# VH-VL binders against q9umr5, part 392

Target 1, 268 residues: q9umr5
Amino acid sequence: SYKPVIVVHGLFDSSYSFRHLLEYINETHPGTVVTVLDLFDGRESLRPLWEQVQGFREAVVPIMAKAPQGVHLICYSQGGLVCRALLSVMDDHNVDSFISLSSPQMGQYGDTDYLKWLFPTSMRSNLYRICYSPWGQEFSICNYWHDPHHDDLYLNASSFLALINGERDHPNATVWRKNFLRVGHLVLIGGPDDGVITPWQSSFFGFYDANETVLEMEEQLVYLRDSFGLKTLLARGAIVRCPMAGISHTAWHSNRTLYETCIEPWLS
Short names: E, the ipSAE of ESMFold2; O, the ipSAE of OpenDDE; V2, 0.75 times the mean of E and O plus 0.25 times the DockQ between their complexes.

## First folded at step 18 (VH-VL)

Design pn25 (framework fv_nofazinlimab; at its last look DockQ between E and O 0.85; V2 from the best seeds 0.86)
Fold by ESMFold2, look of step 20:
Structure pn25 (fold): chain C 268 residues (1-268), chain A 122 residues (1-122), chain B 112 residues (1-112)
Amino acid sequence: as target 1 above (268 residues)
Amino acid sequence: QVQLVQSGAEVKKPGSSVKVSCKASGGTFDYYAISWVRQAPGQGLEYLGYIIPIFGTARYNEKFKGRVTITADKSTSTAYMELSSLRSEDTAVYYCARGSYDSTGYEPFDYWGQGTMVTVSS
Amino acid sequence: DVVMTQSPLSLPVTLGQPASISCRSSQSLVYSDGNTYLYWFQQRPGQSPRRLIYKVSNRDSGVPDRFSGSGSGTDFTLKISRVEAEDVGVYYCMQGTKWPFTFGQGTKLEIK
């Protein structure tokens, strides 16, 4: 039988967004128990990411306990960062496939479509000023905002991303790395036509240098230092990259070709 | 020069609600924290919560959660604080405040509104 | 919540003499970026508060140089080298390191 699947949604999102993904799983893997976690919906998705991690942790514990052979995670957008933090803080997780569905894994530096109706003028060059303060860090967007022109502020002020990436020293870094490395596979999904994740290569642990030139995962310091286990996972053959063009940010979980190509093979 | 101008004093009955406005003039407020604090007569300062208008949502002190709603209208550079289910102990002066930026980054509470007296009496 | 404790709560002082106000936090106020988000405010009678000192020791524009802030970790001090008549009012410390951000209970400075 198939391992249970847990789905974690993203910013300004809810469990209803995944109805098509549920249909695809039911058609190709009948009998699979799929749980779409219905927490931190809508504007509640702007709460600090550590608060969200705590809430989602409480929800996943009983599901994992009922499935000692393992579970899969499908985590969309901001939800992929929540899930990566879960894998680090849970010493008892039994996740086989962690499927990261167009998530800003190395951060975000761009005016996004889902924020443009709030911000009619470009704010990306100025957002660091509030985000890298205690006042800004109380909002989820600032928890993974990564301004490549103020990397020293990011490294020191980020209360979430710099910590789960192991970019700043903290007492739990070695334990978090150990816990994360217990995952069976890391499946990275995203593409150039996403329109929201900026740069889109953040979904593959790529990111801008100071000239806004994208450096790929293997060129990132977090990879080279293996600060949370990316180099180790890649050497084990546990990282799967599945880029797909032609998919906008809101369509990743409702595209059948994407599902069949990038998700279905990993739902054992 | 930025100024924060608040709405006028209000007298309210217990159980009702009040909505105080805070308009920024002479500047922008979109990416600043707009904070709300109150001061009961003869008492100290108490932080209610704040909004960063660019995000369109607020952070609340949990002791007031459920009774306080903080919003902003970017088109008018105006923030609002609404307190519901009023009690006599909510009688206070309500202040809004905005931060500023300097060479060291963001600094809170640089500009203060004039205060809005809210009196709750039966 | 981080508790901010001021001492003394009432501070009678002779004109021209120094004054010192202590503020102690229940937790370290050093943030991950190395900054200490400790602030001092003055509220003159009948007025809105105004910021005097930001990040422990930095004086705001227009604040006389007789005001100074110091301290680290959990213990902080506001000093007035020579108290003047216009210094009458209530002084508050505030921490901005951990939400919810909190104020001390205030120190009322009076001329004796």
Scores: ipSAE 0.784, ipTM 0.901, lowest interface PAE 1.1, mean pLDDT 91
Fold by ESMFold2-Fast, scan of step 18:
Structure pn25 (fold): chain C 268 residues (1-268), chain A 122 residues (1-122), chain B 112 residues (1-112)
Amino acid sequence: as target 1 above (268 residues)
Amino acid sequence: QVQLVQSGAEVKKPGSSVKVSCKASGGTFDYYAISWVRQAPGQGLEYLGYIIPIFGTARYNEKFKGRVTITADKSTSTAYMELSSLRSEDTAVYYCARGSYDSTGYEPFDYWGQGTMVTVSS
Amino acid sequence: DVVMTQSPLSLPVTLGQPASISCRSSQSLVYSDGNTYLYWFQQRPGQSPRRLIYKVSNRDSGVPDRFSGSGSGTDFTLKISRVEAEDVGVYYCMQGTKWPFTFGQGTKLEIK
């Protein structure tokens, strides 16, 4: 039988968004137990990411316990960051494939048309002022806001992403790295037409330098220093990169070609 | 030259709800944290929660979660604090306050409203 | 929650003499960015509070230089070098390092 699949949604999202993904899985891997977690839906997705990690952790423990052969995670957008932290904080996770669907793994720096009803155009340059404060860090968006023009503020004030990426030291860093490295496969998915994740290469651990020039994963200090295990995973053959053009942010979980190309091969 | 003007005093029955407004004038509204604090007669300050209007949702002190709702209307630059299931212990002056930006940092409670007395009496 | 403890709670002072108010936190107020999010507020009778000091020792615009803030970690002091009649009121410390943000009980400064 197939390993169970756990799905973690993104910002302003809910389990309903994954109905097409569930149809695809049922067609190609009939009998797969798929659990889409109904936690932190809609506006609750703005709760601090560490709070979300704790809630999702409580939900995944019994699912993992019932599946001694392992489970797969499919984590969309902001949900990919939740899953990053889950894999680090859980001493006993049995995740085989961690499938990250267009998640801002190195952070977000952009006001997009998708968020226009939340953010006025050009708010991008001013978010650092509130985000890099204790007030802003109580909101998930600020937990992974990564302004390349204020990188020192990001490194010092981020309560989540800078820590989970090993960009700032943490007492638990060694244990988090050990736990994360137990993952079987890290499947990274994203693309240039996403329109929300900025830069889109953040989904592949690339990010802007101070001049807004994108540096890819292998040029990042977190990779070079192997801060949480990316270099080790790549050497092990455990990182899969699956970029695809022509897919907008809200379509990653509902595109059949994307599913067949990037997701289906990793659902044993 | 930011000013915060709150709605007038209210007298409410136990079990009812009250909604206090806080209208901001001068400067921008959307990306400053707007805090709500209260002060019972002769007592100290108590933090209820805050909203950053651009995010559209608030953070509540757990002590008041389930009874307090903080909202913001960006079109009128007005924040609201609604407190339900009122008790005599909720009798207090309710203040709104807004932070400011100093160089690259955020500083809370730079501007305060005049306060709104809410009296809960049976 | 971070508990903020002020002392004394009542502070009678002679005009022209110095006054000091202590504020202690149950845990360090140093945030990861190296800043200490400790604030001092003054509330005169019948008025809204006003911020006097932000981040331990920075005096707000319009606040007389006789007011000064100091401290580090868990122990903080607000000092008034020469108390004037207009200083009568209640003084509050507040921490903004960890949610939920919390106030001290307040110190009532009165002229004796």
Scores: ipSAE 0.830, ipTM 0.922, lowest interface PAE 0.8, mean pLDDT 91
Fold by OpenDDE, second read of step 19:
Structure pn25 (fold): chain C 268 residues (1-268), chain A 122 residues (1-122), chain B 112 residues (1-112)
Amino acid sequence: as target 1 above (268 residues)
Amino acid sequence: QVQLVQSGAEVKKPGSSVKVSCKASGGTFDYYAISWVRQAPGQGLEYLGYIIPIFGTARYNEKFKGRVTITADKSTSTAYMELSSLRSEDTAVYYCARGSYDSTGYEPFDYWGQGTMVTVSS
Amino acid sequence: DVVMTQSPLSLPVTLGQPASISCRSSQSLVYSDGNTYLYWFQQRPGQSPRRLIYKVSNRDSGVPDRFSGSGSGTDFTLKISRVEAEDVGVYYCMQGTKWPFTFGQGTKLEIK
């Protein structure tokens, strides 16, 4: 039988968004138990990410317990960060494939058409002011806001991304790295036509430098220092990068070609 | 200069709801925290919650068990605080406040409204 | 929740004399960025609260230099070097480090 699949949604999202994905999985892997976690939906997805991590942890623990052979995680957008953190804090997870579906794994910095109201181009340069404060960090968006022009503020004030990345020293860094490395495969999915994740390479752990030049994963300090295990995972062939053009952010979970090419191979 | 103007005093029955408004003028609105604090007669200050209008949602003090709803209308630069299932203990002056930015970063509560007295009585 | 404890709760002071208010938190108020988000507010009779101090020791604009804030970790102090009549009111400390943000009980400053 197929391993259970757990799905975690993104910002302002819900389980309903994954109806097509469920259909694809049922068709190609009949009998697969797929659980789309209906937690922190809609506006509740703006709650602090650590709070979300705790909630999702409580939900996945029973599922994992009933699946001794392992489970697969499909985590979309913001959900990908939640899942990465989840795998970092869980010392006994049994995740075979962690599928990061168009997630801002290295953070977000930029305006988007989808979230134009939230990230206007004219104001993105000022979001750091509120985000890198206790008041801002109570919202998920700020938890992974990564302003390349205010790296010091990011490193010190980010209460989530900087920690799970191991960019800021903390007492759990070693353990979290160990836990995260329990994953069988890290499948990174994203593309240049996403329109939301900015830069889109963030889905592959690429990101802006201080000049807003996009550097790839292998150029990132988190990789070079192997702060949370990316270098180790890559070395053992556990990282899969699946870029795909022509897919908008809201279509990653409902594109059949994408599913067959980037998701299905890892649902065994 | 930034000013916060709140709606007028309210008298409510137990079990009803009250909605207080806070209109900001003289500055931007979207990227600040609008905080709501109340003060019962002769008592101290109590933090209800706050909203960052650009995010469209608020952070709430769980002490209120979901009775507080804070919203913001960016088009009118107005924040709202609604308190439901009113009790006599909810009798208080309700304040809105807004933060500001300086060279050191964001700081809340730089500007205060004049307060809105809400009286809950049978 | 972080409990903020002020002392004294009542502070009668002679004009021209110094005043000191203590505020203690049940846990450290140092945030991840190294800042301590401790605030002091003044509320004069019949008025809205007014922020006096932010981040332990920074005076807001318009606040006389006779007001000073100090402290670290869990122990903080607001001092008035020489109390004036306009200083009558209630003073509150507040922590903005951990949600939910919380106030002290308030200290009522009166003139003897």
Scores: ipSAE 0.936, ipTM 0.970, lowest interface PAE 0.5, mean pLDDT 95
ESMFold2 (binder alone), look of step 20: mean pLDDT 92; pTM 0.937
OpenDDE, look of step 20: ipSAE 0.935; ipTM 0.970

Design pn26 (framework fv_nofazinlimab; at its last look DockQ between E and O 0.80; V2 from the best seeds 0.86)
Fold by ESMFold2-Fast, scan of step 18:
Structure pn26 (fold): chain C 268 residues (1-268), chain A 122 residues (1-122), chain B 112 residues (1-112)
Amino acid sequence: as target 1 above (268 residues)
Amino acid sequence: QVQLVQSGAEVKKPGSSVKVSCKASGGTFDTYAISWVRQAPGQGLEYLGYIIPIFGTARYNEKFKGRVTITADKSTSTAYMELSSLRSEDTAVYYCARGSYDSTGYEPFDYWGQGTMVTVSS
Amino acid sequence: DVVMTQSPLSLPVTLGQPASISCRSSQSLVYSDGNTYLYWFQQRPGQSPRRLIYKVSNRDSGVPDRFSGSGSGTDFTLKISRVEAEDVGVYYCMQGTKWPFTFGQGTKLEIK
């Protein structure tokens, strides 16, 4: 039978967004137990990411314990960062496929149509001032805000993303790397028409340099240093890259072609 | 320049709620942290929580156990602090304060409101 | 929570003499960015607090240079080189390194 699937939502989101995803899974893998975690919904998604990691960890432990053959994670948008940290802090996780669905794995730098209700268009250049302070770091958005024009501030002040990416030292880094490497498959999904994740290549561990030129994963220091295991996973054949054009940010979990191409093959 | 003006003094019964306003004039409102602190008569300062208006949600000191709610209205540049289930121990002057930015980053509590006396008494 | 302890709590001083206030934190206030988020405030009788010093030693605009802040890690000092009559009030330290942010209990400066 099929391994259970655990779904983690994104910023300003809830379990309701995944109704189509659940229909697709039921059609192709009938009998799969799918748990969409209903924690940190709506405005609560702005809570610090380490707090969210702790809450989601408590929710996934009993699910993993009941599934000795393993589980799959489908983690959407900001939820992909929660899942990155879960895999690092859990020394006993049994995750087979970690499916990262348009998540800003190297961070976010940009105002988008999705976030315009939250931000005026020119806000991206000024967020570094509040985000890279103890006040800003109590909000999830600032935990992965990665201003390429103030990379030193990001490296020094980020309480979350810089640490889980191994961009700044942490006492637990060796253990976090060992735990992350237990994952069976890292399935990266994203595309140029997302319209929210900026740059969209962040979903594939690419990111802006100081001139806002995108450098891909293999050009990143975190990959070259193998800081948390990306180079090792790639050499093992465990990284799957599945880019798809024509999909907006809120449609990744409701597009049948995307599901059949990028998700379905990894739900053993 | 930047000025924070708070609502007037209030006398409340135990068990009721109070909502104090803090209107900002001059400068930018949305991207600054707006903090609420209180001071009981003859006592020191205690941090209640803060809001960054652009994010639309606040961080609360757990000591107040779900009794405090901080909100902001960007259209009027006004922050609010509501405290429910009032007790005599909540008698205090309540202050709002806003930070500033310089070349070193964000610095809190650069501007303070005049304070609002909330008295909880039968 | 980070506990901030001030000493002395009562500080009688003679006009023109120096005054010194100590502030100790229960843990290091050095943030990951290398900055120390330690602040000093003055509250004159009947007034709102006023920020004097930010990040240990930076004096706010308009604050007289007789006020100075120093320290590192867990031990901090606010010094007034020559006390003036207008300095009467309560002085508070505050840490902004770790939420929840916390104040010292205050030091009341009085003219002897």
Scores: ipSAE 0.837, ipTM 0.924, lowest interface PAE 0.8, mean pLDDT 91
Fold by ESMFold2, look of step 20:
Structure pn26 (fold): chain C 268 residues (1-268), chain A 122 residues (1-122), chain B 112 residues (1-112)
Amino acid sequence: as target 1 above (268 residues)
Amino acid sequence: QVQLVQSGAEVKKPGSSVKVSCKASGGTFDTYAISWVRQAPGQGLEYLGYIIPIFGTARYNEKFKGRVTITADKSTSTAYMELSSLRSEDTAVYYCARGSYDSTGYEPFDYWGQGTMVTVSS
Amino acid sequence: DVVMTQSPLSLPVTLGQPASISCRSSQSLVYSDGNTYLYWFQQRPGQSPRRLIYKVSNRDSGVPDRFSGSGSGTDFTLKISRVEAEDVGVYYCMQGTKWPFTFGQGTKLEIK
């Protein structure tokens, strides 16, 4: 009756974090098969994102094969980047709703008190120095670190985000765009009180310019060039933006109003 | 002036473990890669792994099949390397090393510890 | 793993004469940022290694100008234009492009 739901967690995270989300789905959509993928938990979530994409790909293939009518993805925080890469690299995915739950889709540039659980001693203005090196790129945070003051280094050294955004030329860009565009709906969720995703508009494909002024999705070069399909999806009516204030980063999957407003309608 | 001081020489039996410390002084610690490299007597250099202390986890050379654990204590500016299930071929000098930043980015292995001899003998 | 192959492994040289050490990688060392993460280290007898050259050709501070590095892609060279007695030791190349980062076998430079 209901399409299976696959849940992909974020940094320093595990499948237990989604117990309330599972309860909400069971109450509103009884009988839905929900799989919270139990891979790259805790410190393993710091492994290179391409390693995580490969591991999650192997896990989702049999689930998708058993559900020829399609599946839904709910992907939280860093997990939203893993899922977007999955949709690009999989020729044969059958994802209807891709629900991006407070994910740093245009990157992260965090240097606020709200980020202490990610960067307890970090200074955001200096992290580019290690992140934009082969030593830093072996850690997931550096794979999507996006320093707006060193955009040239980001564009050339990013082993993940600059590629899945089509910001650096690569031979797979056309195929990845085609694969991503097979998604039925892209549901973007986030809000100003998140406290971790910086800027919070990264969850909606917004990001800082060089003056740290936030440009929204439609002002980004990746949108204007349609490098991986955002403009096409928006024109098709396939992008759903569901911002919600008052929710901290760790609470997105445990807020019933958020679930009912932003997630439930897309779990057909 | 950056200085790396390692713990003293150790003699161990096969099957036991060893934990070598590397204390950094004269600079920041958290955002550098702290690497561990070993050198068996009369032989070349072998990379074990590295930690970037702000991330709290390390990358390991899989050659060691999970026998290596690398950690850091930011409050004491000290990195640690633990090698378990010791074998005679693990007899080596173990070095820690730290990189540095220049105007263009990060460069590895600018500062080296004095080395710690670990002898595995039955 | 990227295999780093040095030649020669033993290099006897007359004082004041040039020396050349070759290092070859099993795959290109050019990273996505256009940099080539190839390094040279010197280990004098009884000492820890020290870095001589970073990113192919850049001499570290305090390294004499008789040392130079060159190469591209998979083939690299360390040259000493005039060998001095203090240059004795073992020289290693290392790649930092693909984890695990790997060293060459070493080249022992000796005075004839």
Scores: ipSAE 0.819, ipTM 0.914, lowest interface PAE 0.9, mean pLDDT 91
Fold by OpenDDE, look of step 20:
Structure pn26 (fold): chain C 268 residues (1-268), chain A 122 residues (1-122), chain B 112 residues (1-112)
Amino acid sequence: as target 1 above (268 residues)
Amino acid sequence: QVQLVQSGAEVKKPGSSVKVSCKASGGTFDTYAISWVRQAPGQGLEYLGYIIPIFGTARYNEKFKGRVTITADKSTSTAYMELSSLRSEDTAVYYCARGSYDSTGYEPFDYWGQGTMVTVSS
Amino acid sequence: DVVMTQSPLSLPVTLGQPASISCRSSQSLVYSDGNTYLYWFQQRPGQSPRRLIYKVSNRDSGVPDRFSGSGSGTDFTLKISRVEAEDVGVYYCMQGTKWPFTFGQGTKLEIK
């Protein structure tokens, strides 16, 4: 039998968004128990990410307990960060494949057309002012807002991303790294035509430097320092990078070709 | 130059709802937290919640158990606070307040509305 | 929730004399960025609250220099070097470090 699949949605999403993914899984892996966690849907997805982590943890623990052989996680967009944090705080998780589906793993600093209504260009440059405050950090978007021009503020004020990245020292860094390293495979999916994740390379742990030049994962301090285990995972062959062009952000979970190429191989 | 103008006094029956408005003028609106605070007669200040309009959702004090709804209309630079299932204990002056940015970052409660008296009585 | 405790709750003061209000938090108000988001508000009779101090010791524009804030961690103080008639009102401390943000009970300053 196939290992259970747990799906975690993204910002403003609901379980309905994954109807095609469920169909694909059912067709290719019949009998797979797929659970799309119906938590923090819609506007509730703007709640603090640590709150979401706790909620999702409560939901996945029973599922994991019933699956001694392990489970797979498919975590979409913001959900990918939730899942990474989840795997960091859980010392007894049994996740085989962690599939990060177009997630801003290294943060967001975008003003794409999709987000222009939310983050006009002029606003993007100033969002750090509210996001890197206690008031801003009560919203998920600010929890992974990564302004490359205000690195000090990010490092000090980010209550989520900077911590799970191990970019800011904290008492649980070593343990979280150990926990995260329990994952069998980390499957990173994203692409240049996403239109939301900015830069799109964030889905592969790439990100802007101070000049907004995109650096790859291996150039990031979190990798170089192995602060949460990326270097270790790569060394053991546990990281899979699956870039795909021609896919918009809202289509990652509803593209058959993407599923067959990037997701399906890791559901066995 | 930034002003917050609130809607007028309200008299409500128990069990009904009240919606108070707070119109901001003299500045931008989207990236400032609009806070709602109330004060019962002769009592202290109580934080209800706040909204950052650009995000389109609010953070609520769980003490109110979902009775408070805070919204914002960016087109009119107006924030709203709706309190449902009103009780006599909800009788209070309700204030909206907005923050500002300075060299040290974001600071809330720099500007206050004039307050809106909401009376809940049978 | 973080409990903010002010003392005294009533503060009768002679004009021209100094006043001091204490505010204690049930836990540290130091945020991850190293700042302490402790605020002081003044509410004169019949008026809306007014922010006096932000982040422990920073005076807002227009606030007389006779007002000063100090403290760290869990203990904070608002001082008025020489009380004036216009200082009559209720003073509140507030923490903005941990949600839900909370106010102290208030200290009513009156002239003897």
Scores: ipSAE 0.931, ipTM 0.968, lowest interface PAE 0.5, mean pLDDT 95
OpenDDE, second read of step 19: ipSAE 0.930; ipTM 0.968
ESMFold2 (binder alone), look of step 20: mean pLDDT 92; pTM 0.937

Design pn27 (framework fv_nofazinlimab)
Fold by ESMFold2-Fast, scan of step 18:
Structure pn27 (fold): chain C 268 residues (1-268), chain A 122 residues (1-122), chain B 112 residues (1-112)
Amino acid sequence: as target 1 above (268 residues)
Amino acid sequence: QVQLVQSGAEVKKPGSSVKVSCKASGGDFSDYAISWVRQAPGQGLEYLGYIIPIFGTARYNEKFKGRVTITADKSTSTAYMELSSLRSEDTAVYYCARGSYDSTGYEPFDYWGQGTMVTVSS
Amino acid sequence: DVVMTQSPLSLPVTLGQPASISCRSSQSLVYSDGNTYLYWFQQRPGQSPRRLIYKVSNRDSGVPDRFSGSGSGTDFTLKISRVEAEDVGVYYCMQGTKWPFTFGQGTKLEIK
């Protein structure tokens, strides 16, 4: 039978958002055990990412233990960063396909409807002031805020993304890299019409330079230095890139064509 | 001039809830974080939590999680701290305090409210 | 949680003499950005606390230069070079490096 699938939601989301995704999986891979983790829902998704990683880790351990043939992860938006860290901190994970569904893998720099909804003002240029402090780092959004005009502050103060990307040294970096490299496939999904993830190429490990020109993954220092294994995974043939135009941020988990093209082939 | 003005003293029965307000004047409310700290009579300071108004949510000390709710209303430049299921041990002066940005980054507690005495007695 | 321990808890001082308060943390307070998020507060009787020192050694606007903060890692000191009558009150250290942020138990400075 099919390997179990574990789903991790994103910012301001809950397990309910994945109703359509579960229907698609049931149609194409009947009998698949799909667990949508119901942790850190709604505003609780703003809790620090390391806290979320610990909670999700506790939830996935028994699922992985019951599936010696392996499991698949589908991780949406912010959830993709949680899954990045899970794969690094777990020295015994048995993940085959890690499917990153429009996740800001190199960070976020841009006004988003999430922030504008709460307080309708531009936050892009000023978030660095609070985010790069211990106070700001207790909120998930600040954990992956990556201001290209204050890259020195990001590198020094980020308690999560700069560490998991190997952009700043950490005592566990070598172990995290070894653990991450155990993954079978890294499936990256995203697109230009997302409207939330900024730049959208962050879903493919691209990001802004100081002039807000996007540099793709192969031009990033983290790739060139192979800081957490991207270059090794690419050389292994383990990275899959699946960009798709015409899909807004909240539609990635409910678009049948996207599912059939980018997700279905990786659910063994 | 920056000022934080808190609501007046409250006397509450065990099991009830209290909601203390903290109105900020001077500066842009959205640029600040607001912390809540309490002090029981003759005791030290305890950090309850803080809110960054632009995120619309707060970070709570686990000791108080499930009973404390911190909110902010941008239109009135007012932060609130609500504590439910009150016990006699919650008798304390509750302070709000502002954090702001300087040339070195974010710094907490640059201005404090005057404090609100909450007494929980039967 | 990071435990903040102050010493002494009671500090009787003669006017014009120096005073020194120690604050020790159970863990290093150096954040990844190289900053140490150690703060000192003064609470005069019946008043709200006020911040005296931020990031170990930086005096707030309006704080007299007789107040100085120093230290590194886990050991910190607040010094008053010449105690004045207005300095009577309770002094607290606080760490802001690791959540939950925690205060020392306080040092009561009183005139003998």
Scores: ipSAE 0.787, ipTM 0.903, lowest interface PAE 0.9, mean pLDDT 90

